# Ledger of designs, part 143: VH-VL binders against Cytochrome c oxidase assembly factor 8 (COA8)

Target 1, 167 residues: Cytochrome c oxidase assembly factor 8 (COA8), of Homo sapiens (Human) (q96il0)
Amino acid sequence: APERGAERRDTAPSGVSRFCPPRKSCHDWIGPPDKYSNLRPVHFYIPENESPLEQKLRKLRQETQEWNQQFWANQNLTFSKEKEEFIHSRLKTKGLGLRTESGQKATLNAEEMADFYKEFLSKNFQKHMYYNRDWYKRNFAITFFMGKVALERIWNKLKQKQKKRSN
Below, E stands for the ipSAE of ESMFold2; O stands for the ipSAE of OpenDDE; V2 stands for 0.75 times the mean of E and O plus 0.25 times the DockQ between their complexes.

## First folded at step 15 (VH-VL)

Design jg48 (from jf9 with heavy chain N59Y; framework fv_ebrasodebart; at its last look DockQ between E and O 0.02; V2 from the best seeds 0.00; counts 0 for: pae E 11.2 > 2, placed apart)
Fold by ESMFold2-Fast, scan of step 15:
Structure jg48 (fold): chain C 167 residues (1-167), chain A 124 residues (1-124), chain B 108 residues (1-108)
Amino acid sequence: as target 1 above (167 residues)
Amino acid sequence: QIQLVQSGAEVKKPGASVKVSCKASGYTFTSYGISWVRQAPGQGLEWMGWISASEGNTYYAQKLQGRVTMTTDTSTSTAYMELRSLRSDDTAVYYCARDQLYDFHKGYSPFDYWGQGTLVTVSS
Amino acid sequence: QAVLTQPPSVSVSPGQTASITCSGDKLGDKYAYWYQQKPGQSPVLVMYRDSKRPSGIPERFSASNSGNTATLTISGTQAMDEADYYCQAWDSDEDYVVFGGGTKLTVL
């Protein structure tokens, strides 16, 4: 009925987060951080009488969220793969195994890890700049449509008041 | 041109030792490591271990610990792999392969060039 | 010890697309590498870091790696592509390197 606006995802063996927004909510729902992107998903409330303009804004926000989730999931995966490869390469170069005598996973010292982080950020600097540019453009578009929706709502309220006074 | 040239085929009795050589050319030997990979007849690839050409540090596959020794001679740009206490199931083609160090721009690219292989036959 | 599973053989006709899979637990969380080996020859690196192609390897070779499965794809397969193909990844436990069992590609 009048308050439905959410989608559900169940937990899968692949590690996909189980996310079930409260039913009967009249507001947007924010879920727990996604395992891969580390971003909180937003499920949008869909009003019973959503206007075409409101629908366009909602879809733009949903599309932006999906783009953002995918970017960070891919970035985090790339970081993780390169970090493990770097650690394995450095341990192998030292003649060390992947496990310590205590059975714990072998690690590099803070200095070596700091070098990796610095180089990874430097290598991905342009990619992050393009992400920020696109993020800015998407938020500008969302803000623009939010303004149009606000104007539409003001106009509709004004029309309602005029009809009441004309009676 | 980058090349890895290995020593010739060997025939050994069980219990003997074999030492395979791998001579590198066309690149700075000490800027890379050398991995050894073997392949039994009609079977797949099995990683044996790695050696740093610059520092001589080694890491051997757990299955081969205590039986294998890897060394390098930087003056001749040659890597060596010695396998001791040979068994019939050690019969295989033994390959050396250039093993790239991690590069922050390209990442790690192991085994970009391989030697031609050395057949070691262990039979009674 | 981590295990990478490949089909023992794949057959295609000339000009068709060949797909060779490599399966392992959370393989998509690691980089995958692919080697081609022709009879009596040494392996040759054909794909590295999941989807990157070395200089000299034809454009018709491509690859992907996601979830538990890495895939090597050869478009417009030619007779010269007939070979054994091996996937490789970093071992997450004891040894640094693990290879798949290999797939014999037959083109007829």
Scores: ipSAE 0.599, ipTM 0.830, lowest interface PAE 1.4, mean pLDDT 84
Fold by OpenDDE, look of step 16:
Structure jg48 (fold): chain C 167 residues (1-167), chain A 124 residues (1-124), chain B 108 residues (1-108)
Amino acid sequence: as target 1 above (167 residues)
Amino acid sequence: QIQLVQSGAEVKKPGASVKVSCKASGYTFTSYGISWVRQAPGQGLEWMGWISASEGNTYYAQKLQGRVTMTTDTSTSTAYMELRSLRSDDTAVYYCARDQLYDFHKGYSPFDYWGQGTLVTVSS
Amino acid sequence: QAVLTQPPSVSVSPGQTASITCSGDKLGDKYAYWYQQKPGQSPVLVMYRDSKRPSGIPERFSASNSGNTATLTISGTQAMDEADYYCQAWDSDEDYVVFGGGTKLTVL
């Protein structure tokens, strides 16, 4: 069995969003977009009486968010690096400088960039397919646990109503 | 096997010109470019310029503009670098290196193969 | 002009891990390349695109690029690894290619 070389995930520095929600918040908070992933992190509220199911849901959401942040941070970085390399290589191939005669940064035309985007997407198609698959699996699990938590909350409310009627 | 074979050592006087050759083998010459890099004795690597073997397009380092000319002969798979108005500070080992064109599938790996180097000595 | 800064020398004992750094403005946003040059020999590409290893390069060679610093790591350093190491990146300002000043790795 060929040992699948563990692609050392270049751990993009987890730029822990320094966004601190207000201490008295009883709600989830959405932070500003992360500089690497461009995704807005969610700070999940932790209730004082968090049930085991609620905790499990929260953890699953957190893990999914972290996974998503890491994925897009790495993809965006890879995209940026490849794009820069493409531009430089293409300019070089054309015998063009990095700057125009006016001193502006030389750019490629929209058609050439379209080719880059097409090829980049093609190259990363399988990676995106796996991402989408895993995204759906994770979200399905989250939705399932959301349903369980909702049922638990309903049940707890019904028990409390019965106890109040019996007293 | 991919090989870049350079011309022999040269001794030149100040103000003279030198032309170094680099014969490529083991790959499709026109599918790549050639970069030239020099190294003064005990110093680091300095990029000199690049030429496309297919189109003949060139880009030279700013420091060497006007003094350097790069050419290719596709029939012989040979790249040439000419440096004019030689100075004592041009004394260096000159390297040719295969410089890949951007490939979406293979990626870009500049300078994956190097020539053996050509010593150019500029002495009065 | 984009300048890549390397330490002039690094010393390591046999079997230990050597780390060679290359620092440059926004280097983390670019691909870094690494070359090994032994005395009297031509440079050899040892790492490309930050962390990719060419065929024929030993697995003890690894590299990373983060922030403004690329790092070449040689695990289990051997006497044969004694060489000058150069980082390289694309220049965005003047020339297409910039090299670091080089690092002499000595295996003691």
Scores: ipSAE 0.744, ipTM 0.903, lowest interface PAE 0.7, mean pLDDT 90
Fold by ESMFold2, look of step 16:
Structure jg48 (fold): chain C 167 residues (1-167), chain A 124 residues (1-124), chain B 108 residues (1-108)
Amino acid sequence: as target 1 above (167 residues)
Amino acid sequence: QIQLVQSGAEVKKPGASVKVSCKASGYTFTSYGISWVRQAPGQGLEWMGWISASEGNTYYAQKLQGRVTMTTDTSTSTAYMELRSLRSDDTAVYYCARDQLYDFHKGYSPFDYWGQGTLVTVSS
Amino acid sequence: QAVLTQPPSVSVSPGQTASITCSGDKLGDKYAYWYQQKPGQSPVLVMYRDSKRPSGIPERFSASNSGNTATLTISGTQAMDEADYYCQAWDSDEDYVVFGGGTKLTVL
């Protein structure tokens, strides 16, 4: 698979975990990698006394995971299909068969494949740019709500302590 | 209610072309793709290809490459499949089916909703 | 080209358990899907992503996928289950989608 953007997190197998608040993730569990996206899904815990802010954060994390899983599964399938179409087209242009004498798929050498990688990156540049833009928007929103949840929890602790003092 | 409604049956001569329509309703058309699947009389299902309603990109089964064209019209929520240079072995019922390459809760769920089918008969 | 092999027919008595197999090279590395088709009707999705059941499909339908074989299992088989059943997988190496040849389930 080609490099997808300059950021390390775009290539990491645990990209979903980068979106989770550290303390919130201790109540979640992580499933096996999805067959097509190669990303491990997070199964989010829903506490009984979830506040409206905590719910908004959880929904945003869930939606971000679904969006990210969708994008990479589709990109992986697109990459595989376009790679095979490119190979078949170039072999046909050279008058070569699609299978070797051993019955395995014929391939192109690394120099020939470089044209595919260049074309694929160029063709998909705008799609990856929109992905990166949306990722930053989602990451900012998640971080913002993480801060609001942390503040809410501090206020609730202080409010409960003040109630105990007055009793 | 999710629905895929296809155009009516057609009779063609060898060498002609056919264009089958598939009108979608009850969901956001551009959030999904459409696959086309055919079934010759007394035979199994054969995938023909796929089109993304949002991007318009297509993936065709290799045996049909060069003979098939799939398109969409997002303003009418309609997908089209055109098969050219018809032969008698193209006689089949042609189905459109809703296709989502990835659904986090269902995984890859192509073909969760099917059109009623369109019989195309190619006879000499 | 990838091939999914199903038995052409399976017969079962009412109330018994029917098993329909679908064999393919490393099929367990892929998600398997199952469709039911009655005469003159469009196929209906009955199992997806190996073992998950869509809303509206009876609980007696179940499925599994491991190694080279996916299996659709119908417990307490009823006359209304008599139909053709197709397995399907996604294959990114050659063709995008591949179907099995179909299995006619007969309930005697």
Scores: ipSAE 0.005, ipTM 0.551, lowest interface PAE 11.2, mean pLDDT 80
ESMFold2 (binder alone), look of step 16: mean pLDDT 89; pTM 0.920

Design jg49 (from jf9 with heavy chain N59K; framework fv_ebrasodebart)
Fold by ESMFold2-Fast, scan of step 15:
Structure jg49 (fold): chain C 167 residues (1-167), chain A 124 residues (1-124), chain B 108 residues (1-108)
Amino acid sequence: as target 1 above (167 residues)
Amino acid sequence: QIQLVQSGAEVKKPGASVKVSCKASGYTFTSYGISWVRQAPGQGLEWMGWISASEGNTKYAQKLQGRVTMTTDTSTSTAYMELRSLRSDDTAVYYCARDQLYDFHKGYSPFDYWGQGTLVTVSS
Amino acid sequence: QAVLTQPPSVSVSPGQTASITCSGDKLGDKYAYWYQQKPGQSPVLVMYRDSKRPSGIPERFSASNSGNTATLTISGTQAMDEADYYCQAWDSDEDYVVFGGGTKLTVL
C-alpha cells in the first residue's frame, strides 16, 4: 500500500484540508485526492476584511466539505472490510485457502464479485438516499448564502455610488 | 430456541483419538457452518477449523492439518470433530459454535451461538 | 500468521469505565469482534464488526477499531462484567480466524 501519513491513518478523518496554499495566494486552492475519501479537498481563502456573512458562507462550505469527506472515507473503509469478509467467507465455503499455489492473494471470479457489488449497493440504498438528501440540503443552503453575500456586495456598492452622486 | 449440545467429557491416553459431537436444534442446520474452537486450561481460544453443514467442505487450522477431521450428519443435525494422535497439550475444553457465512441481508455475527463445551483430558 | 496482543489483565472499580485493547498489524483495516467468557461458561459474542452490538448486549458496551488497535469500552462497569474478554479478527493469510490472548477484567 502507498505510504500513509499520520493524518491518512485516521479511520475517521475529520479535516478536509491538510495542506496550505502558496503563501501569496488570494484564491481558493484545490488539493490532491484524499487517500481515504478519494475526494479533492478545497482550501478556502480568507480575506482580511471578511464580513460576518462571508464568514458564515465560508464556514458552511468548509463544514459541508468535511462532512462529505468523512462520509466517503467511512463508506470506502466499510466497503473494503465487507469485501474482505465476503471473499474470505466464500473461499472458506469452497474449502480454499486465502493464498493461491503461486502465493498470490486468492480472488473470486467476476460473476461472484458482481453479486457482491450489487448486494452492497442494495443494502446501502437507504444510507445513500439520506446522503443525497443531506447533500442537496447543504448545497441549497450554500447557494442561498452565496446569494446573500452577492446582494450585500451589490447593496454596499450601490450605497457608495448614491453617496457620491448626492454630494 | 437455538441450541448446540455437545457430548460429555472424555479422558484419553496419549496417542488415542477423541470424537466430540455437537447436536444443533432450533434452526435450519444446513444453512450454517460449524466452527470448532478449543481452550487449554488457563489459556486462550484457538480456532481449529470449520465445516459446511450442506456441502461438507472443511477448512482446518494449519497447526492441526492432518490430525483433525470434521464431519456432519444432516439427518440428526449433528457435527463431529475427531482429533487423532492425542498429546498432553491437546488437553482442553472443545467448543462447537455456529458460524454464519457472509449474508448481505442478515449481517455477519460469527460464533453467535456456542455449545456448552467438552472437556478432553489427555493423561500425561 | 497474524498475532493479536491484549493486556493480560485490567482492573477497575464499580461504576468506572474499563478499556480493553487489542493490537495487531493494520487491525483497523479488518473487522474486529469481541467475546466475553465468564468462569465455567462458553464465550458470548458481545461486539461484532468493530462497533456493533448483538441483541441483548447492554448499551454500556461499545467498541472502536482504528490503525493498529481495537478497543472494547465498558462504561459504568458492574460486577457482572467481570470476565475474560477476547478479541478476534479475520487472518489475512491461511487461517481464517485469529484470537487475541485474552484480558481478565477484575471489578473491585
Scores: ipSAE 0.483, ipTM 0.779, lowest interface PAE 2.0, mean pLDDT 84

Design jg5 (from jf9 with light chain E94T D95A; framework fv_ebrasodebart)
Fold by ESMFold2-Fast, scan of step 15:
Structure jg5 (fold): chain C 167 residues (1-167), chain A 124 residues (1-124), chain B 108 residues (1-108)
Amino acid sequence: as target 1 above (167 residues)
Amino acid sequence: QIQLVQSGAEVKKPGASVKVSCKASGYTFTSYGISWVRQAPGQGLEWMGWISASEGNTNYAQKLQGRVTMTTDTSTSTAYMELRSLRSDDTAVYYCARDQLYDFHKGYSPFDYWGQGTLVTVSS
Amino acid sequence: QAVLTQPPSVSVSPGQTASITCSGDKLGDKYAYWYQQKPGQSPVLVMYRDSKRPSGIPERFSASNSGNTATLTISGTQAMDEADYYCQAWDSDTAYVVFGGGTKLTVL
C-alpha cells in the first residue's frame, strides 16, 4: 500500500473512481445515469472461471450497452441543439429578444413547440425505426446466449456430480 | 465531416516530456472515446491507451503506465496525450483515433477515424 | 497477454487473390478489425467486426474470423492494394487493444 501511495498513478479524475464497482464485487454493478444518454451503465462482473460461451455473452451485452449509450447520447444532444435553434429562430421571426425583461431565457408556448416536436420526430423516424429493429435483434441474441450459458452450467454441474460419484 | 487534427512535429531531448493534441470535429465529442496509437520508424502499430470523452476515465498500456497521461477538454473537443521521461525508443509517429465511449466495452467499435499523425523525435 | 501473429510479407501478382492471416488464442470469440496503411499515411479501416466493409471499401475486400484465425482476403488484387495490413482485436483478459505485427502486401 505505502509503495503504491508513493508512486503517483495518473488515474481518472476525482469522482470518476466512484463510478467503478467495488473490486470484490461478485455481481454486475449499475452506475449513475450518464449525463448525455440518461441511461445507467452496467459494469459486468467477470467470473474467475469464465467459459468462452460466458465471455461471448458478456461481450455481446457490453457491446449492446455501448451501442445503446452512444445512440441515446447522440440523439439527446441533437435534440437539445435543434430545440435551441428552433426557439431562437422563432423568437427572431417574432422580433423578440432571447431574454425576458427579468433576464430569464425566453420560451415558446406548448402549441408553438408542437411544431418542433412534429418536425423532429418526422425527420428522425427512419433512424428510430432502425434503432428499434437493432434493439430487438440484440435482445433476441442476448436471450439466446443466456439460454446457452444456462444449459452449459447445468451440464457442467451434472458432469461434476457424475465425476464425484465415479470417485 | 468527421475529422481529427493533431498538433505539429516535436523534437525532444531524452528525459523531456511531450504533449500532443488531437482536435475533433464533425461529431459529438462526448459520445466517443479517443485511443492513442504510436508507430516507430519502420515498425508496427502499438496501442498506448484510451480515454472517455464523457467520463474522463482512462486505460493505459502496461508498458506506459506511470509515464503517460491522457486528458480531454470538452469545451474545445480536444484530446491530449502527454508522455514523460522520453527515451530514444519513444521516437515514433503518434496517432489519435476515434474509439468507443466506455473502456469496459472494448472490442465493439473500430478505430474508424484517425488523425494525420504527429512525429515525435527523441534525440540527444 | 494475447499476441496476434501475422506473416511479415505476402506477395501476389495483379489479379490474383491475396490472403493475409492473423492468429491468436480464441480470436474467433472476439471481433477482428483490419487496417490498411500506405507509406507516409495514417491507417485506414478496411474491415470491421470480422467481416463487415466500411462505406468506400471495394467489394473485392472480404474477411472471416473463426477458431484461432482471422483472414483478410483481397480478390483480383490491384497495384493500389499494395500496403501494410494490420489486424486488431481486444484482449478480454487485460482489456487492452492488441495489434498484429503487420503484413506487407507486395503486388508484382
Scores: ipSAE 0.006, ipTM 0.529, lowest interface PAE 11.8, mean pLDDT 81

Design jg50 (from jf9 with heavy chain N59S; framework fv_ebrasodebart)
Fold by ESMFold2-Fast, scan of step 15:
Structure jg50 (fold): chain C 167 residues (1-167), chain A 124 residues (1-124), chain B 108 residues (1-108)
Amino acid sequence: as target 1 above (167 residues)
Amino acid sequence: QIQLVQSGAEVKKPGASVKVSCKASGYTFTSYGISWVRQAPGQGLEWMGWISASEGNTSYAQKLQGRVTMTTDTSTSTAYMELRSLRSDDTAVYYCARDQLYDFHKGYSPFDYWGQGTLVTVSS
Amino acid sequence: QAVLTQPPSVSVSPGQTASITCSGDKLGDKYAYWYQQKPGQSPVLVMYRDSKRPSGIPERFSASNSGNTATLTISGTQAMDEADYYCQAWDSDEDYVVFGGGTKLTVL
C-alpha cells in the first residue's frame, strides 16, 4: 500500500526521502510528492483553541486530500500495470524478447503506444467524469466552510480589539 | 464446451525428440494463443513458450531456446510442441493452456483453460 | 532474476479463512494471477488481474496485490478447496512468465 502518514520517524534509516512533518511546526506543512499519487500532501497544524468550525474545515480538507491521494495513487498504479501488461503481451505476440540486441529494455513503437493511451483514456472516461464531479462538490463545500471560518475570525478579531480598548 | 485434449504419454531415450499435440475445441482457435507449461514430478510450474494460433508467431523461454519448436495446424485446431535433445531432467508433465490475446476491454487472462497434461519420461 | 516466494504449506479447518501469500520485488506494480491444482489434475485459473474472478469460481475466493505481496484469500474454506495454489506474474527481465513455487493448502 502507498505510504501515507504524518507521524513517521523524522530520521530515515534507509536514506529514502519520506513525507515526515517537522517536530516543531506551528504552521501547515507541505511535503514532497507522494510516490504513487504524485500529489504533494499537506499536514495541517492544529491550534490549541481550534473552533468547531475550524475543526470541521480542517477535517473536510484532510478527508478530501486523502480521497484525492487515494484516487490518483490507484489511477497511476492501474495505468502502470495496464501499460506493462500491454507491452509484455504485444512483445510476446511479436515473438520478441524483453531485451534488445544491445541489452536495453525492448519497447513498442509510438503508434502502438498511442493506441494504448487512446484506449486507456476511453476506458477510464466515465471514471474520470465521476472524479471531476466529486472533486467539484468537495471544493465547493471547502470554499463554503472557508468563508464561514473567515467570517468567524473577522468577528473574533473585532471582539478582541474592543476588549483591548475597554481593558 | 471449451476443451484442450493432449496426446498420450511418451517414453524417450536421452538425445531423442518428442512432439506433443494439443487439440482445441469449443472456441475459435485462431482468436487465442497457446502456451506450454511443464511440471517435473513433485515440482512447480515452468513456462516454456507461447504460439499465436492465427499468425504462428512464437516466443520461447530462454532456457529452452534452440531446443523447442511450437507450431499450429489451423485446419485441425491443433497446437504442437517439439522438444529436441531430451535429457533426464526434461521428465515432466507437459501442459498446453489457452493464452488469451490482450483485449483492451477486459485486459489479459492467461491460461484460462488447460489440457489434461502429457507425461514425458526420459530414461535410458 | 524474478522470484515469487510462496509458503510451502498452509493449514486451516473447514469454514475458516485461508490466506496464501506470494512475495516478489515490486509485485504490486504488476498484475498477479492465481491457479489451483488438485493431485493428478491440470491447473485451473481461480483469480486474474489481482482481484478478478473467472466465471464459475465461487465468491469465497478473493485476492489482493499491494507493495511486494499478493494474497489469495479463501473464506469459509471447504474440503474441496484442498489443493496446490500457484501465483503468477509477468517477468520483467528474461522470460514473459514467472510462477511462484506453490503452496499446499490442507483442510482438516
Scores: ipSAE 0.568, ipTM 0.810, lowest interface PAE 1.5, mean pLDDT 84

Design jg51 (from jf9 with heavy chain N59H; framework fv_ebrasodebart)
Fold by ESMFold2-Fast, scan of step 15:
Structure jg51 (fold): chain C 167 residues (1-167), chain A 124 residues (1-124), chain B 108 residues (1-108)
Amino acid sequence: as target 1 above (167 residues)
Amino acid sequence: QIQLVQSGAEVKKPGASVKVSCKASGYTFTSYGISWVRQAPGQGLEWMGWISASEGNTHYAQKLQGRVTMTTDTSTSTAYMELRSLRSDDTAVYYCARDQLYDFHKGYSPFDYWGQGTLVTVSS
Amino acid sequence: QAVLTQPPSVSVSPGQTASITCSGDKLGDKYAYWYQQKPGQSPVLVMYRDSKRPSGIPERFSASNSGNTATLTISGTQAMDEADYYCQAWDSDEDYVVFGGGTKLTVL
């Protein structure tokens, strides 16, 4: 069997589907779930005459999406890693190998795995609380800027009508 | 000033591996991806693959699957492309380019800034 | 795999309008991009998303994309426009980036 070190596993594997929204879309588009985060990315439509305020809102929404994607991708990877370490540790304690006679990865029963889930949730409670706080703050900011953009659009329409009337 | 600066030229023998670096500056590295494109002497452009600097997700051209690996180091804002089992037909100038496919702030535009290129010569 | 076809060369006199075509099946349903490459230099984005021009690219550059053909048009062509031009599109079905073979623009 080849040694793991000789295989150089310090790089990310290939095989993630590229998100590619429909061309020439005039509205936001939702893509397939990301392999790591399991969240659907959104491609935001950029109007030809986007105002600085509209750009700021779009940037905020995109930054929030990126932050959300990164959080859940990291959380899922951490969960998978710690789950594998837990299973390995328990199998070693039982004197069992990491693979079954059929070559499939050995696993633990539901009662044993319940201990892992409880420990993982407890260990990550503070991290999830900070995530929820930041999520709330980001959504508040987005709502605030959505309001500003709406007012800007109303004002611009009023200005346009007044300008046309004076011409 | 947005800049992508690549490592210097390399001369390799068939069967060897090469690792080219691409250091980004002047923008938020994790807000963009990096695509790699190569060009054999006197030939056209050939896309090799891309990597997301934020997620680390990669997608490689089918022709190069199994031989190429792309990585990033966010602490140094550097992307890397390693090509293994080199053949004479891998002789080319290798470019990194900023890829906006997943950057919704600037719209759908794949390659707005390019590195200066790295010549990799494979000869026996 | 999807193929983008460009004429290998186009010649034009200074001040004349140059037209470089890029043909591919249902290319008009995709966004087309154009890159300029001068000898010994990196490619430079000159047109994106069919007809949009990056800041710093002269107004004499324009482009269109419909049906099976995308076209890069350079009006009032100057000696400094002499370069290789590549079209590019995304093959969304295969998550693959495709480049045209390139067109050498000569200004004589």
Scores: ipSAE 0.000, ipTM 0.465, lowest interface PAE 14.1, mean pLDDT 79

Design jg52 (from jf9 with heavy chain S52N; framework fv_ebrasodebart)
Fold by ESMFold2-Fast, scan of step 15:
Structure jg52 (fold): chain C 167 residues (1-167), chain A 124 residues (1-124), chain B 108 residues (1-108)
Amino acid sequence: as target 1 above (167 residues)
Amino acid sequence: QIQLVQSGAEVKKPGASVKVSCKASGYTFTSYGISWVRQAPGQGLEWMGWINASEGNTNYAQKLQGRVTMTTDTSTSTAYMELRSLRSDDTAVYYCARDQLYDFHKGYSPFDYWGQGTLVTVSS
Amino acid sequence: QAVLTQPPSVSVSPGQTASITCSGDKLGDKYAYWYQQKPGQSPVLVMYRDSKRPSGIPERFSASNSGNTATLTISGTQAMDEADYYCQAWDSDEDYVVFGGGTKLTVL
């Protein structure tokens, strides 16, 4: 993890600086995009007097984030492998080398790449539908618990006001 | 079914050339490429190059560039590999193998069928 | 050129699980392939695109590829599995194909 943190700083200095946490760290904060998933992680603030219900909500949000990051890290890796193998096969078929005379990585024309992207999306359609279903299910659960936490906080505020009036 | 049948063993002197054939059957020859892979006695596999049976495009291993030529004869569904300026360290079993092209639904599966191999011995 | 490193030999008892590794820089960012070669015979494709099994290959053969290491796993290893095993990937730098040095599997 320390080594990965240093790597992230080296790869995107301006992006890292832009997405540093707020100077007052009493709220959730958003980090720079993950190297593999390309998603921004949310680091959750833990209140001093976190209720059991608030803890349950936080853990659910954290678990959902971890699930989401793992899904997209795996999907991006699969896409990258398929893309490179497609490019490799097509360059080989054309009798071309993997690198140009200038030493740059050889590429395919926009037409062939567009065809690859279209077919990749088609091939992964069902996988993406299942992801969307699970994503909505998880977000529904989060919204439900957010509602419960909101009601708890309202009740606690009302209770606090009653105590102040008594004193 | 699908078969790749290679020519028989050869014994050559250093400096000579050898031409190995690989006759394909059981599939559409021009829908695939043919890769050539050699194996010195007791050693591992070494890729030599590839030819597109339809267009005749070739890619050769850098180490063999200038000494190897790969061709096909579509009328007989036969691939050929010629290696020139033979050295004693060219002694090996030479294999041809069917080399698949990328398919969007199945992806790529190289070297799914292999010839039986051709022993080429280079000795003085 | 990319280099794929395999252990020269692996020994396993009949019925046990054999594990053959193939290591290369960022190999997990590429697809890996596996071939079996018995003495005096041609190589046979046993696994392709990291973890896929060709028709006719027993289900006891499986494989994975992550990070720098691809692994071929043979569960319930049988005497008939004695062979040399070669990993293969494409070379992103110079040549199209690179093979590992091969691993001799012995079932004792």
Scores: ipSAE 0.498, ipTM 0.780, lowest interface PAE 2.0, mean pLDDT 84

